# VH-VL binders against Uncharacterized 76.5 kDa protein in phbC 3'region, part 17

Target 1, 117 residues: Uncharacterized 76.5 kDa protein in phbC 3'region, of Thiocystis violacea (p45365r139to255)
Amino acid sequence: RILILEQDASHAKKIASLLATIGMETLVVDDPMKILARMQAFRPNLVLMDLYLPGATGSELTTIIRDHDDFYGIPILFLSQEADLDKQLAALKAGGDGFIKKPVSREALIAAVEYRM
Below, E stands for the ipSAE of ESMFold2; O stands for the ipSAE of OpenDDE; V2 stands for 0.75 times the mean of E and O plus 0.25 times the DockQ between their complexes.

## First folded at step 11 (VH-VL; framework fv_danvilostomig_arm2)

Design v5 (from u6 with light chain M94L; at its last look DockQ between E and O 0.09; V2 from the best seeds 0.00; counts 0 for: pae E 10.1 > 2, placed apart)
Fold by ESMFold2, look of step 11:
Structure v5 (fold): chain C 117 residues (1-117), chain A 119 residues (1-119), chain B 109 residues (1-109)
Amino acid sequence: as target 1 above (117 residues)
Amino acid sequence: EVQLVESGGGLVQPGGSLRLSCTASGFTVSSNYMSWVRQAPGKGLEYIGYIYSSGSTDYASWANGRFTISKDNTKNTVDLQMNSLRAEDTAVYYCARDSWGYSRAFDIWGQGTLVTVSS
Amino acid sequence: ALVMTQSPSSLSASVGDRVTITCQASQSISSYLNWYQQKPGKVPKLLIYAASTLQSGVPSRFSGSGYGTDFTLTISSLQPEDVATYYCQQSYSLPPEYTFGGGTKVEIK
């Protein structure tokens, strides 16, 4: 069960389709401000988080998730085009469990997700 | 009352530096996202850069290295440090608040401060 | 950076006319498109965000539409106080590197 936050809806659909080929159920969150409600309903095992989203950053959302009694332990894997190492480190300090810089191969993405499941 | 007031504009020689300040009232810069935008006389709007509530910054590619955005949460201000100024930097400089909703839009603008770069 | 192409660069219309301004993005920006009004000698003012959502306090004669690359601002019945330059702006680029269109100057003929 994987929750996907991605700024580009077309790319989010491709990621969801890819993960479905290995038997994972996914939910794409189209409004980052609804993340807690989506997490409560979907109960994900892992969150794939873009660092930059419409109206929010992944670091801000990670802080919100980590402050929540029910969700603070869920793995958060960042998948973002951000190349600045200081900004990547800030995401990890906010509570992320890993950071993958886009672009990434299909095989590498699958492996990274499976490793954290 | 929500307001932004820019200050610090004036005449500067080419190659000089100038620091602009933006004072917020009715909200705190520590919990908001702010931007600088400029407008050369008779020209359009040009995005300069962005400062997050955390203090992290991002800049337009043309502004990177010459312009630095910072903030002072105790004074409730956002500053723009401009270095190596050129004639084409002559403009009115606005600070603006990003609403940080679904679309990221500048919902509050200051009155602007004029920077003139000439000998 | 994304290029925003705004047209026309200027127009003149009579009071009561329907006015249409277009904005085209160099790549898809979904609905992350804002419109601003700047009256002569004044600061910019947000009119529309998220392509079609009217900002509070903006007259209902203003409307926005579009998705992807093509966006339109419409003034259903032009009024004298609508003399201004109108700018589109994309807010899709992340990390933020927002860009504005070149502006459309609207005048009364």
Scores: ipSAE 0.007, ipTM 0.601, lowest interface PAE 10.1, mean pLDDT 86
Fold by OpenDDE, look of step 11:
Structure v5 (fold): chain C 117 residues (1-117), chain A 119 residues (1-119), chain B 109 residues (1-109)
Amino acid sequence: as target 1 above (117 residues)
Amino acid sequence: EVQLVESGGGLVQPGGSLRLSCTASGFTVSSNYMSWVRQAPGKGLEYIGYIYSSGSTDYASWANGRFTISKDNTKNTVDLQMNSLRAEDTAVYYCARDSWGYSRAFDIWGQGTLVTVSS
Amino acid sequence: ALVMTQSPSSLSASVGDRVTITCQASQSISSYLNWYQQKPGKVPKLLIYAASTLQSGVPSRFSGSGYGTDFTLTISSLQPEDVATYYCQQSYSLPPEYTFGGGTKVEIK
């Protein structure tokens, strides 16, 4: 089970479709503030999270998730076009486990998911 | 200049309804969390709820069911629909920008609009 | 729901005094605590966010501290223009059901 938080709805659908091809169930979350509630209900094994969202950042959300007793160990991979290494490092320091470059390719996605699940 | 301007407040009878509007300038509501907060006369601040860019909403437990938040991205406005109003709903109603980048703090407030519920 | 308890509810101090306001959360909220100032007849103004970060334009005599359940707003040297009611607010809960403290009214003797 993979939870997806992506600012672009079309891209979220693409990711979900790709994951479906390898038998993964997905949940797309469209409101960052509902991330914990959705995680509680869906119980994902992995979170794919955009580094930047309207009114929120993946880093901030990651910090919140890591502070939660039930979710601190769930892998979080950032979806991003961010090329700045300092910004990438900052996101990892927040508790991110890695990056998947946008736009997400099937090969990159499957490799990343299989490595962490 | 960044600002919020509320409108729509006034006198309403118990059981009545009222729709408040908040117009943003200097920033877009579609890129932010927008919240409503109220303050009864001489009392403290009370959170009502929020709306996100996607249209997603959530409310304080006490407000759920009677209050509805919506937005119009074309007009850059956020509305608060209030139903089944009670005397205890008398308050100044504020719209505010909830800035997640500022650790989810309300950094911009409107001037507020007074709603008086009385027979 | 998270409960925020402020103390005192009101205080009166002299110009130049050190003023301390306390906010206690019913459970840990990490550093997700904000402070607002509301002057008489005015709208609330953000003073401090993330427990200790001073909002831009706020005088340096204001400071915030704390983590977990106990937080403090300090005015190092009270000025006449600081007459206001101060509110703490937790922003920890997700989804948000933000809770404000009851407020602390600060007056000058």
Scores: ipSAE 0.751, ipTM 0.922, lowest interface PAE 0.7, mean pLDDT 95
ESMFold2 (binder alone), look of step 11: mean pLDDT 92; pTM 0.936

## First folded at step 13 (VH-VL; framework fv_danvilostomig_arm2)

Design w1 (from u6 with heavy chain S99T; at its last look DockQ between E and O 0.05; V2 from the best seeds 0.00; counts 0 for: pae E 10.3 > 2, placed apart)
Fold by ESMFold2, look of step 13:
Structure w1 (fold): chain C 117 residues (1-117), chain A 119 residues (1-119), chain B 109 residues (1-109)
Amino acid sequence: as target 1 above (117 residues)
Amino acid sequence: EVQLVESGGGLVQPGGSLRLSCTASGFTVSSNYMSWVRQAPGKGLEYIGYIYSSGSTDYASWANGRFTISKDNTKNTVDLQMNSLRAEDTAVYYCARDTWGYSRAFDIWGQGTLVTVSS
Amino acid sequence: ALVMTQSPSSLSASVGDRVTITCQASQSISSYLNWYQQKPGKVPKLLIYAASTLQSGVPSRFSGSGYGTDFTLTISSLQPEDVATYYCQQSYSMPPEYTFGGGTKVEIK
């Protein structure tokens, strides 16, 4: 079960479709401020999120998730266009478990997700 | 009860460096998002940069490379390191706290500290 | 680059007047628009966040409206203590590079 937070709705739909082809159940969250409610209802075992979201950053949401008793251990994989290595490393230090730079091939995305499931 | 107090301002020569410090009271910098904003004499407000609760930073494009924000969760402080200062950097420097969530805003401001770049 | 255009740059009004200040973003910022008040010689103070939500402790004569690109701050009945410069600020940009408007100086005539 994979929770997707992506700024671009059309890209989020493509990611959801791709993961569905390998048997993954997905939920796209279009309002980052509802992430905890969506996590409580969906019960994901991995969160795939952009570093940059409307009204929130991936780092802020990671902090919120890590502070929650029910969700603190759920793997968080960043998917972002951020190419600066120092900013990528800073995102991982914020509490993320991995980073995928966009654009990403379908096989690279699948491999990264499966490795962390 | 909730306060921000900046310190470290003063007179510096062009090309010099200065480190400003912002001490928080009534809340912790470790759990909050903080920013530096400046105001040149007679001018408007100008965003400098942002430090997330995680310690990650982002900067306004004009400030990148010369200004560095850091924090010390033990001392409950957020610092602004300024290098290669120019006369145009003369301003009052404020630290500010951002609110959590959807509607980001600077809800708490310090009193500011004056930096004058002149010889 | 996201530009915040604030109008007017200054105004004078009488006590009791309704005052409106506008702020225009060069692209949609949804409702991520804040208003600050800075009285002469004082630090900025948050008045309104999320375009229309009044900050705690702010008098109810202040209100905000707008969505997308066009935003308005209204003072329903101007008071002497409202003499200040008012700034709008977008907090939408990602990566965070918040931008202030140029300010509107409000004076009593």
Scores: ipSAE 0.008, ipTM 0.572, lowest interface PAE 10.3, mean pLDDT 84
Fold by OpenDDE, look of step 13:
Structure w1 (fold): chain C 117 residues (1-117), chain A 119 residues (1-119), chain B 109 residues (1-109)
Amino acid sequence: as target 1 above (117 residues)
Amino acid sequence: EVQLVESGGGLVQPGGSLRLSCTASGFTVSSNYMSWVRQAPGKGLEYIGYIYSSGSTDYASWANGRFTISKDNTKNTVDLQMNSLRAEDTAVYYCARDTWGYSRAFDIWGQGTLVTVSS
Amino acid sequence: ALVMTQSPSSLSASVGDRVTITCQASQSISSYLNWYQQKPGKVPKLLIYAASTLQSGVPSRFSGSGYGTDFTLTISSLQPEDVATYYCQQSYSMPPEYTFGGGTKVEIK
């Protein structure tokens, strides 16, 4: 099970569809404030999130997730257009387990997800 | 300059309805969490609910069902629909910008609009 | 329900005094605690977020500390313009239920 947070709804749908082809169940969360509640109900094995969301960052969400006793160990992969290596590193330092830079091929995304699950 | 301006407050009878509006300037509501907070005369602050860019909303447990938050991105406004109003709903109603993460806090407030529920 | 208990409800101190306001959460909220200042007849103003981070533009005489359940707002040297009611607010709950403390009214002797 994979939780998806993506600033673009259409892209989120595409990611979900792609992951479905490899047997992954997905849940798209369109409100960062509801991430913990969604994680509690959905119990994801991995979180795939954009580094930047409207009014929030993946780093901030990661910090919140890592502060939670039930979810501190859930793998978090960032998927973002951010090209600055220092900013990518900062996100990883916040608790991210990987960074996938957009654009990414379907095969590369699948490989990254499978590697962390 | 960043600013929020509430409107729509006034006198309403018990059981009545009222719609408040909040207009943002200097930033877009579609890029932020927008919240409503109220303050009864001489009392403390009470959170009502929020709306997100996606249209997602959530409310304090006491407010759920009677209060509805919506937004208009084209007008850069956020509204608060209040139904079945009671005397205890009398308060100054504030809209506020809600920041994120460890900084989840109300950093921008409107001037507030007074709602008085009385027969 | 997460409850925030603030104390004292009111205090009076002299200019230059060190003032301390406390806020206690009914359960651990880590560092997700904010402080607001509301001057008479004015709207609330954010002072401190994340328990100890000073909001931009806020005088350095204000400081916040605490983690878990017990938090403190300190004014190192009370000034006349600090007359206000101060509120703590938890931002721990997700989705937000943002509960505020009851407030502390600070006056000058």
Scores: ipSAE 0.725, ipTM 0.917, lowest interface PAE 0.7, mean pLDDT 95
ESMFold2 (binder alone), look of step 13: mean pLDDT 93; pTM 0.946

Design w2 (from u6 with heavy chain D58Y S99T; at its last look DockQ between E and O 0.69; V2 from the best seeds 0.00; counts 0 for: pae E 4.3 > 2)
Fold by ESMFold2, look of step 13:
Structure w2 (fold): chain C 117 residues (1-117), chain A 119 residues (1-119), chain B 109 residues (1-109)
Amino acid sequence: as target 1 above (117 residues)
Amino acid sequence: EVQLVESGGGLVQPGGSLRLSCTASGFTVSSNYMSWVRQAPGKGLEYIGYIYSSGSTYYASWANGRFTISKDNTKNTVDLQMNSLRAEDTAVYYCARDTWGYSRAFDIWGQGTLVTVSS
Amino acid sequence: ALVMTQSPSSLSASVGDRVTITCQASQSISSYLNWYQQKPGKVPKLLIYAASTLQSGVPSRFSGSGYGTDFTLTISSLQPEDVATYYCQQSYSMPPEYTFGGGTKVEIK
């Protein structure tokens, strides 16, 4: 079960479709303010997180998740166009478990997700 | 500069409906969480709900089913549709910008518009 | 639900006095606590967010403290323009069901 926070809604749908091909259930979160409620209801095994979201950053949301007693241990994989290594490192220091720079191939994304589950 | 201006308040009888509008200037509604808060005369502040750029909304449990928040990105406005109004809904209604993601507070408030529910 | 209990409901103090207002949450809200000022006939104004961070343009005589359930707003030296009602507000709830304290009316005697 994969929770997806992606800046581009059409890309989020593409990712969800791809992961469904390998038998994964996904939920796209379109409102970052609802992330904890969505996690409570959906109970994800992994969060796929964009670094830049409307009204928040993925690093900030990661901090919120890590501060939560029920969700602090859920793997968070960043997927973002951010090329600056210092900014990528800041995301990992906030508590992310990995960072994948876009663009990424379909097979590479699948492999990265499967490795972390 | 950044401003919020509410309009549409007035007298309405119990059971009636009213639509309030909030016009933003100096920033875009589509990039922000926009909230409604009310204050009964001589009383404290009460949260109503929000709308976000995706169209996602949330309503306080007391307001759910009676109030609807919508937006018009072309006019840069956020509306509050109020139905089945009661005397206890008499209040000044504010729109506010919610700075979720950094200060998590209402940093910009409109001047408010008065809604009076009475026969 | 998360209840914010604010104390006192009103107070009267002299210019120059140190004024302390308290706010208690019914459960821990970490540091997600804001303070607003509402002067008579005016709209609310954000003073402090994240329990202790002063909003830009707010005089340094205002300060906030607290963590968990107990929070304090302090005015180190009360001025005539500080006559207002002060509200605490939790920003902890997600999804939001933000709640405000009942308010503290500050007057000059």
Scores: ipSAE 0.201, ipTM 0.747, lowest interface PAE 4.3, mean pLDDT 88
Fold by OpenDDE, look of step 13:
Structure w2 (fold): chain C 117 residues (1-117), chain A 119 residues (1-119), chain B 109 residues (1-109)
Amino acid sequence: as target 1 above (117 residues)
Amino acid sequence: EVQLVESGGGLVQPGGSLRLSCTASGFTVSSNYMSWVRQAPGKGLEYIGYIYSSGSTYYASWANGRFTISKDNTKNTVDLQMNSLRAEDTAVYYCARDTWGYSRAFDIWGQGTLVTVSS
Amino acid sequence: ALVMTQSPSSLSASVGDRVTITCQASQSISSYLNWYQQKPGKVPKLLIYAASTLQSGVPSRFSGSGYGTDFTLTISSLQPEDVATYYCQQSYSMPPEYTFGGGTKVEIK
């Protein structure tokens, strides 16, 4: 079970479809402020999250998730176009477990997800 | 310069409805959380709810059902539809930008618009 | 719902005095606590966010501290232009059921 937060709805759908091909159930969350409620109901094994969202940041969400007793151990993979290594590292320091730089191949995304599951 | 301007306030009878509008300038509502907060005369601040870029909304428990927030990205506006108004809904209504990055806080406020519910 | 208890409800102090306002949350809110200033007849203005981060443009005489349930807003040297009502606000809840303290009215003697 994978929870997806992506700034582009079309891209989120594509990611969900891709992960479905390998038997993974997905939930796309279109509102960052509802992430904890969605996690509570969906109980994901992994969160795939864009570093930048409209009006929100993946780093902030990660901090919130890590402070939650039920979700502090859930793997969080960032998927972003951010190319600055220092900014990537800063996101990981916020509690991210990995960073996938866009664009990423289908095979690479699947491998990254499977490795963290 | 960033700015929010509310409009639509006025006098309404109990049980009536009213639609407030908030126009943003200097930034786009589609890139932010936009919230409504009210303040009864001589009282404190009370959160109503928000709308997100996707159109997703959430309301305080007390407001759910009577208040509806919507937006028009083309006009860069956010609206608050209020139904079944009561005397206790009398307040100055503010729209605000709810920032998220380093923290979540209301960093931009409109001037507010007064809604008076009275027979 | 998270309850924010703010104290005192009002205070009067002299120019140059150190002023302290406290805010207590009914449960831990980590550092998700903001402070606002509302001058008479004006709209609220963000002073401090994330418990201790000063908003851009706010004088350095304002400071915030605290974590968990107990928070403090301090004005190191009260100025006449600081006459206002101050509010704390928790931004911890998700989805947001944001709640504010009852406010502290600060006046000059």
Scores: ipSAE 0.790, ipTM 0.925, lowest interface PAE 0.7, mean pLDDT 95
ESMFold2 (binder alone), look of step 13: mean pLDDT 90; pTM 0.918

Design w3 (from u6 with heavy chain S99L, light chain S93Y; at its last look DockQ between E and O 0.78; V2 from the best seeds 0.00; counts 0 for: pae E 4.0 > 2)
Fold by ESMFold2, look of step 13:
Structure w3 (fold): chain C 117 residues (1-117), chain A 119 residues (1-119), chain B 109 residues (1-109)
Amino acid sequence: as target 1 above (117 residues)
Amino acid sequence: EVQLVESGGGLVQPGGSLRLSCTASGFTVSSNYMSWVRQAPGKGLEYIGYIYSSGSTDYASWANGRFTISKDNTKNTVDLQMNSLRAEDTAVYYCARDLWGYSRAFDIWGQGTLVTVSS
Amino acid sequence: ALVMTQSPSSLSASVGDRVTITCQASQSISSYLNWYQQKPGKVPKLLIYAASTLQSGVPSRFSGSGYGTDFTLTISSLQPEDVATYYCQQSYYMPPEYTFGGGTKVEIK
């Protein structure tokens, strides 16, 4: 069960479709404000998250998730265009478990997600 | 440079409707959370609800079903539609920019527009 | 429902006094607590976010502290321009959980 927060709704749908082909159930969250409610209802095993969302950042979302008693241990994998290594490192220091720079191949994305299983 | 201006307040009868508008300058509504907050005369602040870039909304339970937030990205505006108004809805209505996450706060406020609900 | 309780409801102090305002949440809100200042006849202004981070342009005599349920706004040396009502606001829970405290009116003796 994989929760997806992606800036581009079309790309989020493509990611969800791809992961479905390997038997994973997904939920796309289009409003960062609702992330905790969505996590409570969906109970994800992994969160796949962009660093940059309109009006929000993936690092801030990560901090909120890590501060929650029920969700603090859920793996968070960033998927983002951010190329600056210092910003990537800051995201990991906020509590992310990995970082994938876009663009990424289908195979590389699947491998990264499966590794966190 | 950054500012919010509310308009559309006035006197309405109980049971009536009113639409407020909030115009943003110096930033875009489409890239932000935008919220409405109200303040009854001589009283404290009360959160109403928000709208997000995607069009997603949510409301305080007392406002749900009576108030609707919408936006127009081309006009850079956020509106509050208020229906079935009651005397206790008399207040100054503010729009505010709401920064999400750890820094979540209302960092920009409009000047407010007064709504008076009276017979 | 989450309740934010401010105390005192009002206070009166002399110029130069240290002023302390408290805000208590009925449940833990971590450090997601903001403070706003509303001067008479004016709109609210953000002073402090994330419990202790001072908003740009706010005088350094303002400070915030706290974590969990108990939070404090301090004005180290009260000035005449600090006459206002101060509101706390939690941002830990999503709407309808965004709530303000009842306010603390600060006046000069």
Scores: ipSAE 0.230, ipTM 0.730, lowest interface PAE 4.0, mean pLDDT 86
Fold by OpenDDE, look of step 13:
Structure w3 (fold): chain C 117 residues (1-117), chain A 119 residues (1-119), chain B 109 residues (1-109)
Amino acid sequence: as target 1 above (117 residues)
Amino acid sequence: EVQLVESGGGLVQPGGSLRLSCTASGFTVSSNYMSWVRQAPGKGLEYIGYIYSSGSTDYASWANGRFTISKDNTKNTVDLQMNSLRAEDTAVYYCARDLWGYSRAFDIWGQGTLVTVSS
Amino acid sequence: ALVMTQSPSSLSASVGDRVTITCQASQSISSYLNWYQQKPGKVPKLLIYAASTLQSGVPSRFSGSGYGTDFTLTISSLQPEDVATYYCQQSYYMPPEYTFGGGTKVEIK
């Protein structure tokens, strides 16, 4: 099970559809403030999130997730257009387990997800 | 300059309804969490609820059911629909930008609009 | 429900005095505590967020400290323009159920 946070709803749908082809169940979260509640109900094995969301950052969300007793060990992969390596590194230092830079091929995204699960 | 301006306040009778509007300038509501907070005369601050860019909303437990928050991205506005109003709903109503994440704080406030519920 | 208890409810001090306001949460809220200033007849203004981070444009005489349940707002040297009611606010829950302290009215002697 994969939780998806993407600033673009159409992109989120495409990602969900892609992951469905490899048998992954997905849940798209459209409000970062509800991420913990969604994680509690859905119990994801992986979180795939954009580094930048409206009014929130993936780094902030990661910090919150890592502070939670039930979710501190859940892998978090960032998927973002951020090209600055220092900013990518900063996100990883916040507790991210990987960074996938957009654009990314279908095969590469699948490989990254499978590697972390 | 960033600014929020509330409108729509006034006098209403108990059981009545009222719709408040908040217009943002200098930033877009579609890129932020927007909240409503009220303050009864001479009292403290009370959180009502928020709306997110996706249209997702959530409310304080006491407000759920009687208050509804919506937005219009084209107008850059956020609205608060209030139903079944009571005397205790009399307050200045503020809209605010909610900086979430590490901040989780209201950094921009409107001037407020007064709602008076009285027979 | 999470309760924020603010003390004192009011105080009067002289210009230049060190002023301390406390806020206690009924349970741990980590560092998700903000402080606001509301001058008479004005709207609230954010002073400090995340317990100790000073909001941009706020004078350095303001500072915040604390973690868990006990928090403090300090004005190192009270100025006439600091006359206001100060509120603490917890932002711990997701989704939020923000609650404010009862406020502390600060006046000049």
Scores: ipSAE 0.634, ipTM 0.895, lowest interface PAE 0.8, mean pLDDT 95
ESMFold2 (binder alone), look of step 13: mean pLDDT 89; pTM 0.901

